# Ledger of designs, part 48: VH-VL binders against UPF0111 protein PH0637

Target 1, 226 residues: UPF0111 protein PH0637, of Pyrococcus horikoshii (o58371)
Amino acid sequence: MIKMQVWKKLFAKSPFKPLIRHAEVVVQTVETLEKALDSWARGDYENMKEYAKKVDDLEDIADKIKSELRDSITSKLLMPVQRTDILEYLHMQDKIADAAEDTAKWLLIKRNLDSIPNDIKDIILKMGKESIKAAKLVYEAIKQLDNVLESGFAEKEIKKEYKIIKQIEEVESKIDGLDSKLMEIVFTSELDWKDGLYILNIARTLSNISDKAKDTAERIRVLMNK
Key: E = the ipSAE of ESMFold2; O = the ipSAE of OpenDDE; V2 = 0.75 times the mean of E and O plus 0.25 times the DockQ between their complexes.

## First folded at step 17 (VH-VL; framework fv_amivantamab_arm2)

Design n4 (from n1 with light chain S30T; at its last look DockQ between E and O 0.83; V2 from the best seeds 0.78)
Fold by OpenDDE, look of step 17:
Structure n4 (fold): chain C 226 residues (1-226), chain A 122 residues (1-122), chain B 107 residues (1-107)
Amino acid sequence: as target 1 above (226 residues)
Amino acid sequence: QVQLVQSGAEVKKPGASVKVSCETSGYTFTDYGISWVRQAPGHGLEWMGWISAYNKRTNYAQKLQGRVTMTTDTSTSTAYMELRSLRSDDTAVYYCARTSYLPGDWVRFDYWGQGTLVTVSS
Amino acid sequence: DIQMTQSPSSVSASVGDRVTITCRASQRITDYLAWFQHKPGKAPKLLIYKASTLESGVPSRFSGSGSGTDFTLTISSLQPEDFATYYCQQYNYYPYTFGQGTRLEIK
């Protein structure tokens, strides 16, 4: 109940403040995943496992925040944006953390990576780094959206927002390119199918991080056009 | 400066074991691994395996599986390579090499020991 | 295992000559290739890693190129101290494997 009152106060000031908080946790989730990936690539399973657990914990925190936000956003609140739009945005933003969690889960299923070539590992690591960029940009985007609102939709602020959105799209495109390259390498390599499936699923879940980031950006675009 | 100093030459009989040491200095031992490479007379270089000085994880060449054991002593910054059930074809100069193993900066044998001659003869 | 094949097995050259050694991998190794110089009675010396990156302290007359399966080591102007055996090594797959070596002899 106390938490609910806090959220209401935040919404009274700005409907995006709670979303920014959620975005912060999402960024932490993806950053922690990067640490897991680094340990993963080094063959440090124990540290990787620890980071993977932290990713899971952070995702749980994100979920709790999301749940609280859903409960606090009512039609009775005087907001400059529609409840449905905020919830849709929140849903997409939360899926970024979900994708990170999915990636972490896959990292746990294989202990020995000696059969995985270094070029594949490097691509995965690059994908991880770009995923962090995507999450951070989403964080910047939602903050900037708050500025757009506070400025009364000033043209200058809107332009800044669109610049961030474009950056998110560029990062997603880059990850998509890495994913394509990885697929080619996997299918032309001497990897057995078990290892191939393992790597491809890691790549799939990593790519999903940036995909959801892009989706989140799209939701922001929708909000600005209303 | 980075240095790797290996133990002296060994003469062994077939079936015996040999343990070569590689004492390192001039860098943080646990930040790298150690690879072992040998060269038989008239032959090229052969990678035997490596060990991480960080977590002691190893990977051995299949040809040597069951006969080779690599270890590290962090307190002395020394790596060891034991080869068992020696054969005449194990006669070679054995080298240890510092091995980088970091994401984005993978395996680099940048510093080497002076080599240890192991002769296996009846 | 990845087989590394060097060409030629031996080469005779004179001081000042341009020398080129090739290395072919049995399968794609991207750019995870190193070149070593080995002189009798001495430890091998790393020259190039990641196919084209010159190791610190190595003269600029050495250069590496290539990606995938085909790689090249080039000595632009051979010096007296360059006469040795050269090895390529892949480190993309376990086990790491070396080429058979190229002996560079004085003509």
Scores: ipSAE 0.877, ipTM 0.943, lowest interface PAE 0.5, mean pLDDT 93
Fold by ESMFold2, look of step 17:
Structure n4 (fold): chain C 226 residues (1-226), chain A 122 residues (1-122), chain B 107 residues (1-107)
Amino acid sequence: as target 1 above (226 residues)
Amino acid sequence: QVQLVQSGAEVKKPGASVKVSCETSGYTFTDYGISWVRQAPGHGLEWMGWISAYNKRTNYAQKLQGRVTMTTDTSTSTAYMELRSLRSDDTAVYYCARTSYLPGDWVRFDYWGQGTLVTVSS
Amino acid sequence: DIQMTQSPSSVSASVGDRVTITCRASQRITDYLAWFQHKPGKAPKLLIYKASTLESGVPSRFSGSGSGTDFTLTISSLQPEDFATYYCQQYNYYPYTFGQGTRLEIK
């Protein structure tokens, strides 16, 4: 494990810096998924496939970093936050990348989207953009948590953290509304049942991204409370 | 200033083919598609299909499938529509129109060519 | 194929009149509907897209409304240049079908 020494040094400086490093890869994963979704919406299967493959690769990298971080936490590290809270946060944050990979897998299933009406494509893209926005806000939230630590848990920095958490929750609520609209359209459309299942499963995986982002934000509250 | 300029009127016999050109200017050709719409005398507008100038993907109206071919030439920023096995009911004015195919801006026919009259007569 | 049915087939009106043209889709298209103006010897002109969004440079006397299957185009005060044939077009499903047209004629 060549990186083990690096991770231990980062934990010694701040319990949150290694989590920020993992979050950087999670952001790359969801940003790559955004490119896959954009290509998908354009009907550009070949570029979508290329980006979907990169999503899979980046999720594998996120999993590897998660494993390395778990192995780097030892009883010898002195941290102001419980090790189990760090590990629980890491698990939830990694699930964001896993959900993004699930979305990418579903995008690959259908090569020709001409049978999918434009209103459905637009709702899926809107759900995707909001879910990816939620994941990016998680990255901002863990960076702000490091600012909270650096300031000695100053109340002003804690208030900034809660504002980010609120934004994540607002985005998740918006996705719930989009999902309800999508279900209504699918149920009232003349869509082939396989196309309906395809669309609803994409929507489910996009909702999972935002759900995991919200779960991760809840874990940030735990990490702020010594 | 976006412009679409079509080739001139054509007279054809039944069974022949016709190829109408649509030369574009004033925008990045590969950012859009080109739709073809026709109007027979005494009838309304009929969407024939479209082609992406970016990746050459097409979608043709089912009625015309097998008889129509749409192509583009990126070097001249020109789209073409060829209709084969012409019949008298193919007599129409043929229009090209710039077409968006992106989410949120689907199929907005914002700029049109001047039209090309194709007459099919024995 | 989605059938687009316009009503009326023609309307006779005077300058200054308010005119409403309707368009019904055979299946739900949400708001993926455009309106075009077509004058003899000229290319069609886009007026409205997404059911209610006015195209740039189109006079504000034109407006559109509706969603689902039922749509309207309204001209609040007819001008001499507004006498033309008007078409609705759905763009939610391939093929992107047009209505049969509504001729707006001067009394």
Scores: ipSAE 0.656, ipTM 0.857, lowest interface PAE 1.1, mean pLDDT 89
ESMFold2 (binder alone), look of step 17: mean pLDDT 91; pTM 0.913

Design n5 (from n1 with light chain K50R; at its last look DockQ between E and O 0.79; V2 from the best seeds 0.76)
Fold by ESMFold2, look of step 17:
Structure n5 (fold): chain C 226 residues (1-226), chain A 122 residues (1-122), chain B 107 residues (1-107)
Amino acid sequence: as target 1 above (226 residues)
Amino acid sequence: QVQLVQSGAEVKKPGASVKVSCETSGYTFTDYGISWVRQAPGHGLEWMGWISAYNKRTNYAQKLQGRVTMTTDTSTSTAYMELRSLRSDDTAVYYCARTSYLPGDWVRFDYWGQGTLVTVSS
Amino acid sequence: DIQMTQSPSSVSASVGDRVTITCRASQRISDYLAWFQHKPGKAPKLLIYRASTLESGVPSRFSGSGSGTDFTLTISSLQPEDFATYYCQQYNYYPYTFGQGTRLEIK
C-alpha cells in the first residue's frame, strides 16, 4: 500500500519517472552480472556464485516493481502517454533483467574453467561489458525521454534522445562482431564439445541482453511520439 | 615497488622433498597468482604450475602431477612450492613469478624472484 | 600440450645489428604470446606480452609481431646489455609452455 502511493505520486510527476525507478534496479542487476563475469573469468566459482544469486534476487525485485507499477497505472496518471505504451515499455525493460539472469544461470553450470582458453574468456568478458553498456544506455535513454517531455518536446532534447538510441544500436552492432569472432574461434579450436556449447550459450545470453536493450530503445521511439 | 624474494639454495638426496618459499611485497598479494618456473642446467625454462593467491586454486603441469604442491600464506604474503620424490633430473634453478589473472589483462610473469638452486645428488 | 619452436637456436651479432627471432606454436594461440630475456645468474625479464605490447620500462628497440601460430621478436640496433637468451611463451592454453630458447651472442 505504501509502495502504491509512492508509485502514484511518481506517475503524477511524469509518466516516465516510475519507469526510471525500475530501470535503476535493472542497471543494478546488470552491474552485479558484471561482477559475476569477472569472478567467473578469474576461476572464482564461489564468489561468482554469490553474485549470480544476487542477480537472481535483483531480477525478482525488478519483476515485483513491474507488477506494482502495472497495478498502479491509470490512463489519467499517464497523460499524454497511452497506458498500453507504458506497459509495453515496462515489459521490454524488465526483459533486460531476465536476460541477465539467464547469463548468470549459465555461468553456474561449470565449476572448473581451466579447459577454456584465455582468448575465449576475454571475448566473453568483452561481450559482457558491451551488453551491460547497452543496458546502462537504456537507463540514460528513459531519463532523457523524461527531459523531452518536460521540455514540451523541444527539438534539441529530441536530438539528444536519438543520439542515445543510436549509441545503443552501435553497441549491438559491436556485439554482433564479437559474437562472430567468438564463433570462429570456437569452431576452429580443439575445444571439447561440451565446452563449446557452454561458451556459445553464454555468448547467446549476453547478446540477448543487448537485443532487449535495443527493443526497449524502440519502445522509447513510440513513447516520444505521445 | 614489487619484489619477490626466494629462500636459499638447497642440496637434497634422491627421494627427498624440497619446499621453496617466495615472499612478496609491494602489491596486494591476493590480487595475483604465483607461477613456478624451473631451468635445469643446459636446458630452457619449464613452467611447473601456478596458484592463485586469491582463491588458492592451482594448475600443475601434467609431468609433475602427484609430485608438486603449491600453497600460499596470505598473512605473510608468501607462496610455497613443494616438490616430492626428488630425482637427479629435478636439479634446477626454481623461480617464482607474479602472474596476472585479471580479466582483460593476462600479463603473465611480470615480476620474478631471484631463483633458488636445488641440487639433487646421490 | 602446445609445443613452442624457436628459430634460430643461436645467433651471433654485433652491437648496432638488427636481430630477428621467430617462434612457432603447434596450435593457434591468437596473440597470447610473451617474450622473455634471460641472462645467466639473473631472473628472466618480461619484454613483450600479447605478442606486440611492450612491458613498461622495456626499450623501444624491442618489438614483437604475429598472431595465430607464427611470431617474431625484433631487436633493432643491438646494445651491449641485449646479449642474452630469449624465450617465447604461450599463455592461451594450459600448460603455459616456453620455447626452447634462442641464445644471442657477441660476434
Scores: ipSAE 0.632, ipTM 0.847, lowest interface PAE 1.3, mean pLDDT 89
Fold by OpenDDE, look of step 17:
Structure n5 (fold): chain C 226 residues (1-226), chain A 122 residues (1-122), chain B 107 residues (1-107)
Amino acid sequence: as target 1 above (226 residues)
Amino acid sequence: QVQLVQSGAEVKKPGASVKVSCETSGYTFTDYGISWVRQAPGHGLEWMGWISAYNKRTNYAQKLQGRVTMTTDTSTSTAYMELRSLRSDDTAVYYCARTSYLPGDWVRFDYWGQGTLVTVSS
Amino acid sequence: DIQMTQSPSSVSASVGDRVTITCRASQRISDYLAWFQHKPGKAPKLLIYRASTLESGVPSRFSGSGSGTDFTLTISSLQPEDFATYYCQQYNYYPYTFGQGTRLEIK
């Protein structure tokens, strides 16, 4: 009951404040995944495992926050945006953390990476770094959206928001390029089917982080145009 | 200045074991690994394996599996390579080399020891 | 294992000459290729890594190129101290493997 009251107070002040909090946890989730990937690449399975567990825990926290927000947003709240729009945004933002969790789960499947060539490892690490950028930009985007609202939709603030959205799209495009390159390498390499499947699934789930970030940015566009 | 100093020449009989040391200085030992490479007379360079000084993970050449053991001592910043069941064809100069294995700077043998001659003769 | 094949096995050249050594991998190794110089009684010396990046302290007359399976080491103007054996090495796959070497001799 106390938690619900806190969220109601936050929404009364700004509908985006709770979303910003959720975004913070999402960023932490993806940052922790990066640490897992670093350990993974170094062949440090034990530390990787610990970081993977932390990713799982943070994703759970994000889910709890999401659930609380859904319960706290009622039709009785006077909000400048529609309830359905906020929930759709929140859903997409939460999927970023889900994708990070999925990636972490795959990292746990293989203990020894000696059969994985270094060029593939390097591409995976680069994808991880860019994924963090995507999550951080989403965090900046939702904060800026709050500024747009507080300014009464000042043109200057709206322009800043669109710049952030564009940056998210650029990061997603970069990751897509890396993913394509990785696929080509995997299918032209001497990797066995197990290793190939392992790497491609890591890449798929990792790429999904930026895809969901882009989807989140699209939801922001929708909110600004209403 | 980065330096790798290896132990002196060894003469061994077939079936014996040899342990070569590589003392390092001038850098953070645990930030890198150590690779071992040998050269038999009249032949080229052969990679034997490497060890991470960070977590002591190893990878050995398959032909040497079961006969080679690489270790590190963090307190002395020294790497060791033991080769067992020596044969005449193990006669070679053995080198240790600092190995980078961090993301973005994958495997680079940038600094080498002076080499250790190991002679296996009956 | 990845086979590394160097060409030529030996080359005679004079001071001032342009020298080119090639290395071919049995499969794609991206740009994870290094070049080493080795003189008798001395430790091997790293010249180039990642196919084209010059190691610190190495003269600019050395250059590397290539990606995938075909790689080249070039010495633009041979100096007296450059006479040695040169090796290419792939470090994309375990086990890491060297070429058979190219002996560069004075003409």
Scores: ipSAE 0.879, ipTM 0.943, lowest interface PAE 0.5, mean pLDDT 93
ESMFold2 (binder alone), look of step 17: mean pLDDT 91; pTM 0.916

Design n6 (from n1 with heavy chain S52N; at its last look DockQ between E and O 0.88; V2 from the best seeds 0.79)
Fold by OpenDDE, look of step 17:
Structure n6 (fold): chain C 226 residues (1-226), chain A 122 residues (1-122), chain B 107 residues (1-107)
Amino acid sequence: as target 1 above (226 residues)
Amino acid sequence: QVQLVQSGAEVKKPGASVKVSCETSGYTFTDYGISWVRQAPGHGLEWMGWINAYNKRTNYAQKLQGRVTMTTDTSTSTAYMELRSLRSDDTAVYYCARTSYLPGDWVRFDYWGQGTLVTVSS
Amino acid sequence: DIQMTQSPSSVSASVGDRVTITCRASQRISDYLAWFQHKPGKAPKLLIYKASTLESGVPSRFSGSGSGTDFTLTISSLQPEDFATYYCQQYNYYPYTFGQGTRLEIK
């Protein structure tokens, strides 16, 4: 009951404040995944495992926050934006953390990476770094959206928001390029089917982080145009 | 200045074991690995394996599996390579080399020891 | 294992000459290729890594190119101290493997 009251108070001030808090946890989730990937690439399975567990825990926290927010947003709240729009945004933002969790789960499947060539490992690490950028930009985007609202939709603030959205799209495009390159390497290499499947699934789930970031940015566009 | 100093020449009989040391200085030992490479007379360079000084993980050439053991002593910043069940064809100069393994700067043998001659003769 | 094949096995050249050594991998290794110089009684010396990046302290007359399976080491103007054996090495796949070497001799 106390937690619900806190969220109601936050919404009374700004509908975006609770979303910003959720975004913070999402960023932490993806940052922790990066640490897992670093350990993974170094062949440090034990530390990787610990970081993977932390990713799982942070995702659970994000889910809990999401659930609380859904319960706290009622039709009785006077908000400048529609309830449905906020929930749709929150759903997309939460999917970023889900994708990070999925990636972490795959990292745990294989203990020895000696059969994985270094060029593939390097591409995966690069994808990880860009994924963090995407999550951080989403965090900046939702904060800036709050500024747009507080300014009464000042043109200057709106322009800043669109710049952030564009940056998210650029990062997603970069990751897509890396993913395509990785696929080409995997299918032209002599990797066995197990290793190939392993790497492609890591890439798929990792790429999904930026895809969901882009989807989140699109939801912000929708909010600004209403 | 980065330096790798290896132990002196060894003469061994077939079936014996040899342990070569590589003392390092001038850098943080655990930030890198150590690779071992040998050269038999009249032949080229052959990679034997490497050890990660941070977590002591090793990867050996399949040809040497079961006969080679690489270790590190962090307190002395020294790497060791032991080769067992020596044969005449193990006669070679053995080199240690600093090996990078960080993301973005994968395996690079940038600094080498002076080499250790190991002679296996009856 | 990845087989690395160098060409030529030996080359005779004079001071001032342009020298080119090639290395072919049995399969794609991206740009994870290094070039080493080795003189008798001395430790091997790293010249190039990542196919084309010059190691610190190495003269600019050395250059590397290539990606995938075909690679080249070039010495633009041969100096007296450059006579040695040169090796290419792939470090994309375990086990790491060297070429058979190219002996560069004075003409």
Scores: ipSAE 0.869, ipTM 0.939, lowest interface PAE 0.5, mean pLDDT 93
Fold by ESMFold2, look of step 17:
Structure n6 (fold): chain C 226 residues (1-226), chain A 122 residues (1-122), chain B 107 residues (1-107)
Amino acid sequence: as target 1 above (226 residues)
Amino acid sequence: QVQLVQSGAEVKKPGASVKVSCETSGYTFTDYGISWVRQAPGHGLEWMGWINAYNKRTNYAQKLQGRVTMTTDTSTSTAYMELRSLRSDDTAVYYCARTSYLPGDWVRFDYWGQGTLVTVSS
Amino acid sequence: DIQMTQSPSSVSASVGDRVTITCRASQRISDYLAWFQHKPGKAPKLLIYKASTLESGVPSRFSGSGSGTDFTLTISSLQPEDFATYYCQQYNYYPYTFGQGTRLEIK
């Protein structure tokens, strides 16, 4: 783990480098969630449970880093961007890990998935893969924002940033379509109501991952217009 | 190449049990499941259940619950189906079939055993 | 359990004919449906999975269509080796149920 005074040194180099370090843990969190989802879809509860526990641990690490970064930002630090903009970004980025943990907690609730049809399992897994892609794109976006700053806001680097932001928006739109398809299947099938509620809540938490990724991308737009 | 080879035909009396084997080769046994399907004379195919070769979980057709047990032996890459309390209407050809349990490739019965005739008569 | 209803129960046809067999599910199964060919004394043979995807090595005269509850197997230009019993099977819900079968016979 990085000590708090290391955070202050990173902020002095660039206001975005500490955010990149937080994003690395967020990516690890969602990558671990992907393994939990794969195990879940296969009906492998014990491996899914192990990965779900690791998601919880990684989310705790992300929370700790967020708290350390927040404590390291003071009015005395010289930064080229507003402190409130950094904190708002950090808040949104951390919510990605929160949503991943929420998904993992829902996966744990049902041990036996035999009552859930295969088309629903396939849609949920696809939503998960797209949501995790969105989180990985956030990592790329904050890294590219550091490049934009280093270039003195060169138009070429800004165009690369907007391309990443557009990719995040496209993934969120795809998840919206998958969510609509899933709702239709759940409400037109003879699923038990508890299974329907279980599935729709998993879908909601997966959608929250992409929603927070999109919100984070919007914060990047604000930081670029500084 | 993938092969599923079943044990030979059996004749049983009502009330007895039968255990049919399905020896597999040509693929990684624990990457797939094994389904059991039977066909009584003059009837269609009936899915009996399946076993996940990786975690050994089973799912049985409700009509057979309590009478059927499916197992695997990973060291020999062999699946077994045991049917107890046999009745004359259990006379059928019993097939094993390789079954995917991987999302996106669910339940392709792509390779089948040759079938095992079980005759139940007194 | 999902009931799979095939029609017709049997079809008499000549070599070269086009044959259509239908399968209806009692509730929606998306496209999670397979078609099998079964000849006496042999194991069933997978023809089509995911409603319309042809299994490797199956002649292109076989095709499948449908989604939801209604599905069709079509054999174009029937061949002598195609006389068999055909089964649909849904694999969206446990238990993975078969249709009752359609016998395709020489007229």
Scores: ipSAE 0.651, ipTM 0.850, lowest interface PAE 1.3, mean pLDDT 89
ESMFold2 (binder alone), look of step 17: mean pLDDT 91; pTM 0.921

